# VH-VL binders against CheF taxis protein family member MJ1615, part 7

Target 1, 255 residues: CheF taxis protein family member MJ1615, of Methanocaldococcus jannaschii (q59010)
Amino acid sequence: MIDKSSEIARFSGKGILITPKTLEKPLLKWEKLEIILYKDKIVFEFVDKTIEVGVEDIEDVGAELPKKVIDIAKSTLEDITYHSSIIIKSKEFGNVMVGFAPETSIYGKAPIDNFLRKLFYILLNKKEVKILYNAGENSENTKWENGFLTFIKKRIKDGLVTKIEYRLVVEILDNEDSKIYDIFSNIKDVEIEEKDVDGEIEPVLKILQVKDGKDIISYLYTKDKKVRLFILRYMVILLDYKYIGILRYLQETVE

## First folded at step 4 (VH-VL; framework fv_acimtamig)

Design b54 (from a3 with heavy chain S104A)
Fold by ESMFold2-Fast, scan of step 4:
Structure b54 (fold): chain C 255 residues (1-255), chain A 123 residues (1-123), chain B 106 residues (1-106)
Amino acid sequence: as target 1 above (255 residues)
Amino acid sequence: QVQLVQSGAEVKKPGESLKVSCKASGYTFTSYYMHWVRQAPGQGLEWMGIINPSGGSTSYAQKFQGRVTMTRDTSTSTVYMELSSLRSEDTAVYYCARGWTEYAYDLYYFDYWGQGTLVTVSS
Amino acid sequence: SYVLTQPSSVSVAPGQTATISCGGHNIGSKSVHWYQQRPGQSPVLVIYDDSERPSGIPERFSGSNSGNTATLTISGTQAMDEADYYCQVWDSYTYVFGGGTKLTVL
């Protein structure tokens, strides 16, 4: 049944399915789980069941696991040092959380980082946005540009080889020449505020960067509220930007 | 400059155990993974497993699980690969090869290789 | 388990372009690395991450990866390029090699 033509990656490890009903079960435990990532869907292969969800039914990534679930791993001697969570919309159970700890005995942090980067690629690549670049209080720039989120390969020389890092950027769609804005590097602060987007007041991401000692303030708008959530999760989890404005927004949004 | 120097050729009998060493120099030993890859005469490359020299944790290819053991000695910057219950089909050149330890989206490759250790298993 | 398929041999005349394929299901979604092995010698990394060339590797070596096929291309092939070539990917905590291609320069 699995459509292998769009398969991006597979990850093996331990997982746990969390619903209101399973949290109360005496036999709730971490079990073998294989996660298969596709361009348009994610497949969770547990020992006794397979759950398939479209990308549009992914609700959140990286939410904190319940303490009971962490305690179960500790009591059963499961290594979940490097783990994350995915919240999916299930036909049977409503929103459910899948905890996942990829096989990490040799590789330390690398498998979870690889998993999360590929997952965010699926969730964010080619998503449409509007951007108001370098438009701080002293700027009179009020013209929004249409673009989309994408990932670029950033090259860093290290001896014999060049290390490749994939970084989220905004690429402009409405220009004669393609333009890339890197608004996710060298961030000093992020907050969500109300701003005029093409004549309507909308919530937008306000991102403050410092480049070469200069402040750059940009505003990013997404029609899809989940794309905004995924951007913030990406920043906290993979870029380690734990600013109070982001953390409070995430707390309010997932409550 | 990076150098991986392996122990010399060995001749073994079926049922014996093999232990090959790989001494690293020219870089920080604990900052890179070390892999073992073998090649039977006239055949291709076959990955056997990986060791993290920092913590000593290991992961082995399923085919070798249960009879291969990888260890390291940080004081001598040396990794070891031991293969037990040898059979004639274990006759091969055994290589150590360096890999990356930091997260890098697509950097799961081998940048430096040892010179190889020929192991002949015969009666 | 994931399988990589390479032709067993490829022959080219000196100065011609050699093309070595590496077939795998959805290999375009993976990073492909290429190794050169001359007789009696250790493998040498010649291409990593589909198309990147390590320091010291001639610019006539290039790579691509799309769909179900990755390709190593050697332009202006020289006698010194005669060797076995292996493609390699990482798949779910394991490292998979192709069967190897013997390049003969006539």
Scores: ipSAE 0.000, ipTM 0.460, lowest interface PAE 12.7, mean pLDDT 84

Design b55 (from a3 with heavy chain S104T)
Fold by ESMFold2-Fast, scan of step 4:
Structure b55 (fold): chain C 255 residues (1-255), chain A 123 residues (1-123), chain B 106 residues (1-106)
Amino acid sequence: as target 1 above (255 residues)
Amino acid sequence: QVQLVQSGAEVKKPGESLKVSCKASGYTFTSYYMHWVRQAPGQGLEWMGIINPSGGSTSYAQKFQGRVTMTRDTSTSTVYMELSSLRSEDTAVYYCARGWTEYTYDLYYFDYWGQGTLVTVSS
Amino acid sequence: SYVLTQPSSVSVAPGQTATISCGGHNIGSKSVHWYQQRPGQSPVLVIYDDSERPSGIPERFSGSNSGNTATLTISGTQAMDEADYYCQVWDSYTYVFGGGTKLTVL
């Protein structure tokens, strides 16, 4: 398929490297940055240094930039109206945050979102999950189904062109056919709840959808806590789902 | 039907300024970006810059930075491109072209083009 | 500065398949768009996003993009396809065009 050395996505713009040590120094500045995504690694090319880590060492995506870093951009007249961040576990610097912003704001958030769409694909595709689909208060459904996260292609007509949207879904391989649960569309609310997962109490995502006027409640479990974090970041950043339950969880776990 | 209608041909002398107009119709003017692309006689296409008609924000190719200015008038759905300090090598057909940029897609291409404005710069 | 390389000229007989290449470093990681320009006319978008056709473009136009080369393919080439063809990508907040290929049908 895709060779490890083959570039999947690239972000070109300006960036800033943030560590506890550098955050204490007034010498922090936004500088030219290239972010290059491969299937198994991500590379951050600054003017004077290159940081390379495996994708398994990506800790967070889209965390808030520290106020000092925002203030630096304001004082140096750097336009960071649209920005994002990636937190990595670096052997050289420990856990670090890379803030990044487009060279120009004329394209809005599109340059960031297009890069992050490819990144979330790498971080979420084929990750194992357990799901209780349509298991609301009145449901006796207590059996978790094993599956994995994947992306499906959706075609959207717009004038002369047909655009392709890749949507995150849960895929279950049953005895003869794949079945797909779309639990990320038509969402009314999302919370984290403690629930019995195959005999153990675990935190799970509780997703409330409205379909055909009916409430559908589903629970999603991921053994890897980072996968849950990446799902929530994906929902906030690319689907614009800013429910209080999600925002509270993100604040408590990473802020 | 989307249409982009440009102003007529111009003859200019070196050192003068050029201002070309592009009037849009058949769609919501402020919902799409507008670009300017030029083509010297017998040469290829060269991107000059982009304007967001909604806010008037602009971004220019490095080669034209300091010489080009793009503006718009939302009341007439018209975009303007002004190029100053003209030289003979600025002789070209100047096109406006509608930009396709959407939040969820990295589709930076030109779906509709104006008819072009021939500008001849000669002493 | 990102550079796209096209052959200056391609000739085919009527009814044969024409292929026009567009070379660029890691171009397969970018979305490639193709424009047709007939003499004295404005460019027309014929392929976007590597392989998609806009409404009104005949099925004989197709595209591909992988590695360091994108390709525009015109099957059953007709006299009306005689034109200059340009590939285009977006790179680092700029729009890069290939030098153009003149397709001659003879």
Scores: ipSAE 0.340, ipTM 0.728, lowest interface PAE 4.7, mean pLDDT 87

Design b56 (from a3 with heavy chain S104E)
Fold by ESMFold2-Fast, scan of step 4:
Structure b56 (fold): chain C 255 residues (1-255), chain A 123 residues (1-123), chain B 106 residues (1-106)
Amino acid sequence: as target 1 above (255 residues)
Amino acid sequence: QVQLVQSGAEVKKPGESLKVSCKASGYTFTSYYMHWVRQAPGQGLEWMGIINPSGGSTSYAQKFQGRVTMTRDTSTSTVYMELSSLRSEDTAVYYCARGWTEYEYDLYYFDYWGQGTLVTVSS
Amino acid sequence: SYVLTQPSSVSVAPGQTATISCGGHNIGSKSVHWYQQRPGQSPVLVIYDDSERPSGIPERFSGSNSGNTATLTISGTQAMDEADYYCQVWDSYTYVFGGGTKLTVL
């Protein structure tokens, strides 16, 4: 059967399948891997097997590789200077981690980041959120606005060329006029905090921005805890925001 | 303002080695990658490889692996491409071209090209 | 190995629209760049990221990319547009060029 979904992105390189069983194998090794992303699914093509899951079964992106897997690369002289991972819920194997790395390090993180940019678009675009915008200390704003995550096209002039950058923003559904909140630019700090969300205490993202020399504090709630995780991974991996609050949350809650 | 100036034309015999230079000016030499692309007479463009002038790391097209070596000299803002074991099929114009691997934008293109170096390999 | 397919030649009269195709498997998922090369000269970037024009390239040049075909379009074609045109993508750590199309303006 021909695939009715168009290929969105492809990663070619080397990879390793990590499960409790494969970690105990003496001959576990990095091997050729193709990762193919479609709108509704992701496919991992190894030499001896193909693993296909729906995007809803992606559990994590960019988690730390186990030490044994890094040691295997060292012992076999495989270059994994730049690497990443995707954790999936497989029907055959349960939760598994796929580690992957480019065939060459000359492009730095570019092959990984280009693939992950498309993946985060699939994982985050159109996801429902609640936002409490500019609600810092001395603010009496306690009303959450309903919205969704989306990506906007920004044009950045750089000499002869205009670069197109897709940036994550929040679009509001509760206003008669469409409104966009850019809470992922000019970030000074990010924390996870317990807050009252429409009568229930929930963990939320607390984002501190600086705009025109003034601090703006906003809170973002996601019903799906995986969406919060994907936002944090996106910020660390693609926006290079490595704040201690994010890193501590990932270490204690995920890893 | 950006200029890439290559060394002059060369005539070589089969079995010899070729070394072409490309001197960059008008920008920060270590902020952009440099590529080598060749073109045989009447034929299309063929990518040979890439060098990062900052660290000196390289990656070569499979066809040239083992025969090509790319190096740079940061004090003179110059990259070099050496091709060994020359054959008549290596007769081509060799170009250096500036590239920027924009990992945030998925943009892998060549914005400025050198004037080209004609290399003729014949006996 | 990824392959880009272009027609070897395209001919148009002055003022007509020229279209040059670049075929590749799922090329619509890749960023396509186009180069113009006049006889005896170095290539010049005329379109990048499917449809964007560098500073100094006339508005009559445009590009599109969807499915299995990318297209370079030159409207109101002029004698100065006579050249070889190459499409280019990045695939699996390599830079892949099409075979080139010779545009003749009669």
Scores: ipSAE 0.011, ipTM 0.619, lowest interface PAE 8.4, mean pLDDT 87

Design b57 (from a3 with heavy chain Y105F)
Fold by ESMFold2-Fast, scan of step 4:
Structure b57 (fold): chain C 255 residues (1-255), chain A 123 residues (1-123), chain B 106 residues (1-106)
Amino acid sequence: as target 1 above (255 residues)
Amino acid sequence: QVQLVQSGAEVKKPGESLKVSCKASGYTFTSYYMHWVRQAPGQGLEWMGIINPSGGSTSYAQKFQGRVTMTRDTSTSTVYMELSSLRSEDTAVYYCARGWTEYSFDLYYFDYWGQGTLVTVSS
Amino acid sequence: SYVLTQPSSVSVAPGQTATISCGGHNIGSKSVHWYQQRPGQSPVLVIYDDSERPSGIPERFSGSNSGNTATLTISGTQAMDEADYYCQVWDSYTYVFGGGTKLTVL
């Protein structure tokens, strides 16, 4: 067991705190930022301010920076070629956004993605879901199974080293037996669809996979709407699944 | 078989410029970063900078900013490190070393190293 | 600037276990890599990502990393293990090396 005060991950770079007051400024400056992730909290250390929130107060990850912020960065020649964001709850402004970018673009997205991989683990591991596995048009499967999101270890051989990748899956636990549904690999399409979940019409993720030449359609429901958002962000950012249905939902649903 | 082969030893005078080469073979040259690391006689390892051979973008350690330039030639799979305004304290073995990073991995280490180039700066 | 601290030297008898420490603030949150450098030779990666061994590195080499200390452990130490050992991390867009530890096998 990890102590709550134990640092899990750190991002070092430059950042900007975006509030309604910040957006009123004619010039915006990116300043030194350290983001420190713990099991139960996240800390943003700016040069003149430290912001600390519980992970339950993280509202979004990887949302687009406001157009004004992008436009000002271009006009001031600030290098934010690679950037991301975290939205957190604020007592004064509702939601505020922390934009962040590497000090140098030479490493591409890697400094961001390495930090976000740890953050998504914290945000998604052990979250409750309901799944309708392999329930396409020609299937009689209408029974939702209760389960949890988890990550499994995948080993990838690359020359003299073995790389370890953690992949999101759905786990169904029945006594000491467990069943794993890998619905996040070999994806052909993803969209959000309204579907009956326990007598109520709810938005669900509809995931189309191809396994052994056959189409498999599965539906994933999360009671917590933020968990659905985090799954979609994870798929776009870390799995590079940029399907139109996902991108449209993210653009329309988040502020 | 991955190999990094560096140019031969050099003797320079203070104020001159140094240019060391590192020729890569046995892998896709543009898929990995290349670093330069030096080691003064009897001292430890000191990172100088990194180049992305794919686009030629570079980043240098603060200590060498303004004096070092890293370039590459993709047709010969060769990287170059040029250090200007040489001083006696620049006497060192200069290594090129391969590194990489991927979207899903923190791979900020050096897996293969060149044989080193001894540079002596004296009057 | 981030600093890694290593003992300057460690001595062990043949067949005994050598441990080389690498101290750094919250180093347990970073990935630590270890290099072996024999006299007159280039460094060789012996441990990456805290505890992983590259192909060709003997099983007697192992690593750990937690809190403020990372450790390289060499069990059943042999004469051929005499070398300088360097730990290394990435911090704030730079690559930081420890000062190096000279391992002497009696």
Scores: ipSAE 0.353, ipTM 0.728, lowest interface PAE 4.3, mean pLDDT 88

Design b58 (from a3 with heavy chain Y105W)
Fold by ESMFold2-Fast, scan of step 4:
Structure b58 (fold): chain C 255 residues (1-255), chain A 123 residues (1-123), chain B 106 residues (1-106)
Amino acid sequence: as target 1 above (255 residues)
Amino acid sequence: QVQLVQSGAEVKKPGESLKVSCKASGYTFTSYYMHWVRQAPGQGLEWMGIINPSGGSTSYAQKFQGRVTMTRDTSTSTVYMELSSLRSEDTAVYYCARGWTEYSWDLYYFDYWGQGTLVTVSS
Amino acid sequence: SYVLTQPSSVSVAPGQTATISCGGHNIGSKSVHWYQQRPGQSPVLVIYDDSERPSGIPERFSGSNSGNTATLTISGTQAMDEADYYCQVWDSYTYVFGGGTKLTVL
């Protein structure tokens, strides 16, 4: 018999379920956790319970764990040197945070980052965006182009082996030909700015890149504010872009 | 050129301990993880554990937990694997093999291997 | 614990295509790596990340991975390809090897 599972990715380690109610429990503990990602859902398998939600009910990735939860790990000698979180929408408990960490810190961030790379693919791939490419003060671009987010495969030589990197890009379709804007590489700065998007003032991402000694300024708009959040989380977590403005935005805007 | 050179063959009695060395050269020793993998005569490959030479942190396969200890000496670019309470079933060729670091991609494979150390455990 | 299953032996005539399977539950969601080991020698990485070749490995070596089976394919098989072949994955903080397949070129 063939297993018909459509499993995309799996994380094995330890985790903790965080709700307002569980934060008040005297015996809240880190416990064994399997996270299983499918194309349309994510499943959190704890020892005594299973939580399953559609990917559309994922609200945030990589938010900071509450201090009490970190303190619990310290008091029970659980190693959470490397950890992350996923916030999901629950009808009964509101937003629920699942904190998770690998069984051992020896592999560093790799077990988390490998899982999150697949998760961000699900959350960002094919999402609609509008872009003003190279639209700085010296640009003639005045109209937004319609496109979508996608990932391209990059091959990077490293000694005997070639590393495979999947990079987020913007794809524009024009007369059956696709055009790729790589706006997430060689970034010098990222800001959030109010800008006119097809007659409405909207918050947009202003991305400054340097390529061949030249500044390229792009503005990226997404109608879904969760997609904007996921882009910023992707940049901080997987691209290690720790611009103060982004970090401040994430601290102030995310609930 | 990357090279991993292991210590020579050993003959041990049951109950004794084994300590094998693996000297690395041709790359930055602390930038890559080191693994130990063994192979009993006519059998397949069996992973024993991993050490991060930078901090000395280790993780061992469950089968060897409590019997194996991995250490390193950064001044000589050498890793060591010690296996205690030897049994005849521990007769094998022991390999060190290089893996990738926590700051690399998700590279959970072995790109360079030592020449192997034959250990015979018999009365 | 996770288990990888390989056939114990595969025989092929010179110049023909050899196929070595590696079975595992949902193995298509994992990265599979392949090692060649000639008698008395250390293993050599021949395929990593399902289908990538290290520098120096001939083009006749290729890999694929989907569903419950990963496959190492050697086209135009030569006498020098006689060896034991091992598949390997990373699962739950451990490294799992298949039992190995002896390739004979008759």
Scores: ipSAE 0.184, ipTM 0.671, lowest interface PAE 6.1, mean pLDDT 86

Design b59 (from a3 with heavy chain Y105L)
Fold by ESMFold2-Fast, scan of step 4:
Order: structure tokens, then C-alpha cells, then sequence
Structure b59 (fold): chain C 255 residues (1-255), chain A 123 residues (1-123), chain B 106 residues (1-106)
């Protein structure tokens, strides 16, 4: 297949297509799978089929595998200690979940996390948001600022080498000067709260940070609810922020 | 300072087994993977396998699967590489090299290397 | 299996720029790392993650990676840079090295 788009990332391992029909089977086989990410599409190459969808048709990332799939893997001694999933909207099959896992557990979750870092970059970079920065109960800041999600390189010294970590931030353009709000570092708590966003009551992310010994409360709104979902998945999976409010939201409102 | 110190040179006969050690110091032994890489005289670098010192789990290059065994001793911060059924083409310098753990960004490179162990396999 | 292709040798005069290529299918989507090995010595990491330098490595070493070719560039090449250079990537749970390039400074 002739494609001039550069391959951004690739995951090699084993995987499974999960549909209602698949869940009726007593045995489920994890088969060789290559997942190839491009800027505008994602391709799932199984041995017997290839599924290609635009990135706009990705519905969820990192959702829990169905209990039956996990139970069958345990009973058949299929090693899925480290696994993830991507839910896609397929023209032929409707919404389907692709479960995937490394062929070997020696690298832990790193093969998954390295692929997901690139995927979240594609899903979140340059997405429009509205933010109320540092607007806690005692703040008089009531004006939402328009901005975009972006990633910055954070350099962490570690012996001979510097670890490069890409961190999600909010960027505001103000008279050709860019202003960066880092609301995803030094987090103490995250909740989803109903709040007035430019005259409409909308669910927003309420993020509590501590910076220089002071509490900073910020609210983040995304018009596209999938962007909010992807932010929450990113925080849980790649930042290890497993706050009860996030986990309850994902359990109760997402499949 | 990080140091990886390997055992001394060995001379082996075809059919024998080789066991090389690599003692780590200057860092938390269980926080990094250890690799074995060999180099035949005048040839390039060839990856043999990886061990996670924390749990002892291993993964080997297909070429060496069935002949190589990697182990570790956490009490001495030492990894071992054992290669069986030696042939003349196994004559090489064997290196241990440190790699990143499962939680590190870009775990796919070797930041520190041992001094190498020359193994000569001849009749 | 994935293959990395390097030229066997590159020659450069002192003070000139040496360029060592590393070819691989869609290598631009991978992280490329470079090692220097002087005669009788262990390899030394000189570039990681395509273009990053470890502490202690001179600024004259730089790297790039796009499409099907990664490149190690040594500006103002010195006699002490004479060595074998290896590129390396990770592919399908294995670590793949290029065949190595002997850099001669004459």
C-alpha cells in the first residue's frame, strides 16, 4: 500500500477483536498483531485481516477488557499481565474493541506506554479547550480563556543521560505571545464538576495542584467529550493519577 | 559512579559451556535491565538477550534461544550469562550492558558497558 | 527481521565534517542510538533518541533521523574520533545493530 504519510509509531505483539459475537465463544485466541499509527489513521494488521480507520474514529483508549476475556486468558495461560485496548468505530463492524498485549512481559508496560504516548499526542495535540486558571473559591477570576492542548519536552537528569518526558499543557495565545498553563503537574486531586461555561452548564475537569505551597484550582472544558475522555485516560495510564473521582467517572459513564 | 565489572578471559573447547559474570555497582541493581552483547574478532555487535534483575525474567535473541541462560544474584548485584554447546564461531568478546527499566522513557539503548570478557573457543 | 545498513568505512581529514548513515525501513519512526568503539575498548553511547547527547560527549557530535535514514554527524573531526561507529534500534522485542562504520581520520 502506497502511503506517503510517515509512520509515527508501531506496536508489535498479540491481540484480539472483541465484539458481542466474540464474547459468546468459550475459547478466545490472541493472535499476532501489528498496530501502525500515522498522523491521520491507525492500522490494525492481524494475520487474516487488516482494519484501517481514521484517528477521528477512535472512540476510547485504555478501557478495561471484559471480565470474560481476562478470565479465559487466565484459564488458557495466555500472558496478558500488561495489556491495553483501543475502541474504534468501524464502518463494517460498528464499534469494536481491539485488545493488545506484548509477546513478552519482560519489558513490563513500556511497549504499551511508548505506543500510547504517541497515540495520545495525536489525539490531544492542538485540541481546543477553555480554561479558568487559578480560579478557586476565593478567586474573582470568572473569565474563561480559549486555548489549545499541546505537549512540551521536560528534561529529567538521570546520570549520563537526560530522560525526555512529554508533558501535556494548555497553551493560550495572547497578542502573539504564547502563555503556558501547566495544570497536569503536581496534582493533588481531580474531579468532574458541572460549571457555567460561557452561559451553559457543562461538565468540566476540576484540577487541584500545589505550587510553591499554594493550592491552585483550575477548570478545564472541552467541547468534544472524547477529548475529555482522552485526557482522563492519559492521566490514569501515563501520569498514574488514579484519583477516585476519575476512576468513578470512567467506570460509570464509559463502556 | 556506575561500574560493570566482568569476569576474566576464558579458553574453552568445542562442546563445553561458558559462564561469564558481570558485577554492578554505583546504582540500584534491580532498577535497570542488564543485557549481553557479543562481538566476534573484527566483526560487529550482536545482541544476545536481556534479564530483569528484579524478578529474574529473561528474553533471548532467537539465534541463541536454547543455548543461552541468563541469571542474577541480587545479594551480590551480579548477572551471569551461560552459553552451552560452544563452537569455534562463539569466539568473541562478551559484554554486559545496562538498559532502562519498564518505567523508563526509551528503554532501547545501553548507557553503561562492562569492560568485556574475551572467550576463545578452540580445539 | 529488521536490518540496519551502514557504510563499511568513511574517511575524513582532520577538521572536516564526517557523516555516517544508518539505513532502515521507516527508521524515522524509531529511536536511533549511536555507539563509538575505539580499538580494544568497550562501546560508548554518543547519541541516544536520534539526536540527544549524553553528558561528557562533545558538542561536535550530532544526530538526525527521518524517513529511511538516520545520520551521525561529527563536525571538526579530530584524530581521537577515529573509531568504529554503530547505530542501533529496537524492533519486535530485539535490539538491532548496524554492521558498523570504521571512521578513519587522516
Amino acid sequence: as target 1 above (255 residues)
Amino acid sequence: QVQLVQSGAEVKKPGESLKVSCKASGYTFTSYYMHWVRQAPGQGLEWMGIINPSGGSTSYAQKFQGRVTMTRDTSTSTVYMELSSLRSEDTAVYYCARGWTEYSLDLYYFDYWGQGTLVTVSS
Amino acid sequence: SYVLTQPSSVSVAPGQTATISCGGHNIGSKSVHWYQQRPGQSPVLVIYDDSERPSGIPERFSGSNSGNTATLTISGTQAMDEADYYCQVWDSYTYVFGGGTKLTVL
Scores: ipSAE 0.217, ipTM 0.684, lowest interface PAE 5.9, mean pLDDT 87

Design b63 (from a3 with heavy chain D106N)
Fold by ESMFold2-Fast, scan of step 4:
Structure b63 (fold): chain C 255 residues (1-255), chain A 123 residues (1-123), chain B 106 residues (1-106)
Amino acid sequence: as target 1 above (255 residues)
Amino acid sequence: QVQLVQSGAEVKKPGESLKVSCKASGYTFTSYYMHWVRQAPGQGLEWMGIINPSGGSTSYAQKFQGRVTMTRDTSTSTVYMELSSLRSEDTAVYYCARGWTEYSYNLYYFDYWGQGTLVTVSS
Amino acid sequence: SYVLTQPSSVSVAPGQTATISCGGHNIGSKSVHWYQQRPGQSPVLVIYDDSERPSGIPERFSGSNSGNTATLTISGTQAMDEADYYCQVWDSYTYVFGGGTKLTVL
């Protein structure tokens, strides 16, 4: 049974349950499904079954697929390819590969992009983080600030056209003022570095941005290893930031 | 300024085909989707389909699948909608409308509309 | 197919507030857009993304969307607001319009 009180979005698409048994078939068939995103869960409504996955049971998004699965997906008689599909790993049901096959190919990647933006909103919004912003050499910002990952709506005026962008930022709640640090725009480099966080050495994200012609270094820490993984997936999948070092790190951590 | 200028009114007989044009100006033609929406006299708006002017990809409403064809000419910034096997119930004003295709959070709406083309199908 | 339900007509006195509803199953999880169409004219976008107003649209136009109902509100209604109003959503690879509401300002 689905709970509609916290519903965020609905998507019509196609999906494949990926298990060792389904990989025994010579050709996997895309099944029609309705995907319903809630604040705390995802519902995959197939014709013959409904699968509900709690957000906390999601292990990974956009993991690299085995070559056999990629070859099978490319061999379908649909416009769906592995470039217009994504894999969601869960504790309970294993892997669900979701793809979008409009009546024609016009939408291409658009439905999956909207799906992924809503999905990362659910996975990352309001998650606790620590940030050290503008942390260059001899910076006055030498102490970690507590905050939350937050999605904000930005209006960008481009001549006579107003463009709406939804951006992930770090929000610091101060007693007097709320501060917003946009560390996910204008990214030049991202690395994993070990840093002292409250007296312990921890892996942190080192994010290098270029803002107004100047380099800004930010360190972002999360206690939750999955949140760190989802941040890296967000950067690679949605921001199309494909630094070789980050991709190598992701391959090693999911193995 | 954004403008969508459509071809003039047409009178057709049942069984004939219709081809309406929509010339875009004031923006980058290939950066926005273009839709066709029709309205029968005294009736509401009905979506017919969409074209991506960049690649030429199209998607049509199920009701029109097999009878409608949408094309574009990037050199003239013009989209076309052709409807075949006309019936009296195809009498309508046909509009082109620009689609705002921002991918973030499903912002699919029509921000600018052509002036409309009245098509009358009668014997 | 997804269905949007609007009242066929709404009447309001000049200067009063008009409200036009748009009913749909879990419409609060969708982005709702609103169009104004005066007789013999093309539709004009008056509200997008539930509550956003395009440049040039008066501040007296506002929108909301929650649960199963989206609402277009016109405060201080003027004679020039007399028109047909359509709500619209994207659903399942298609664009769905409501049946339209005729607003009469008497």
Scores: ipSAE 0.000, ipTM 0.447, lowest interface PAE 15.2, mean pLDDT 78

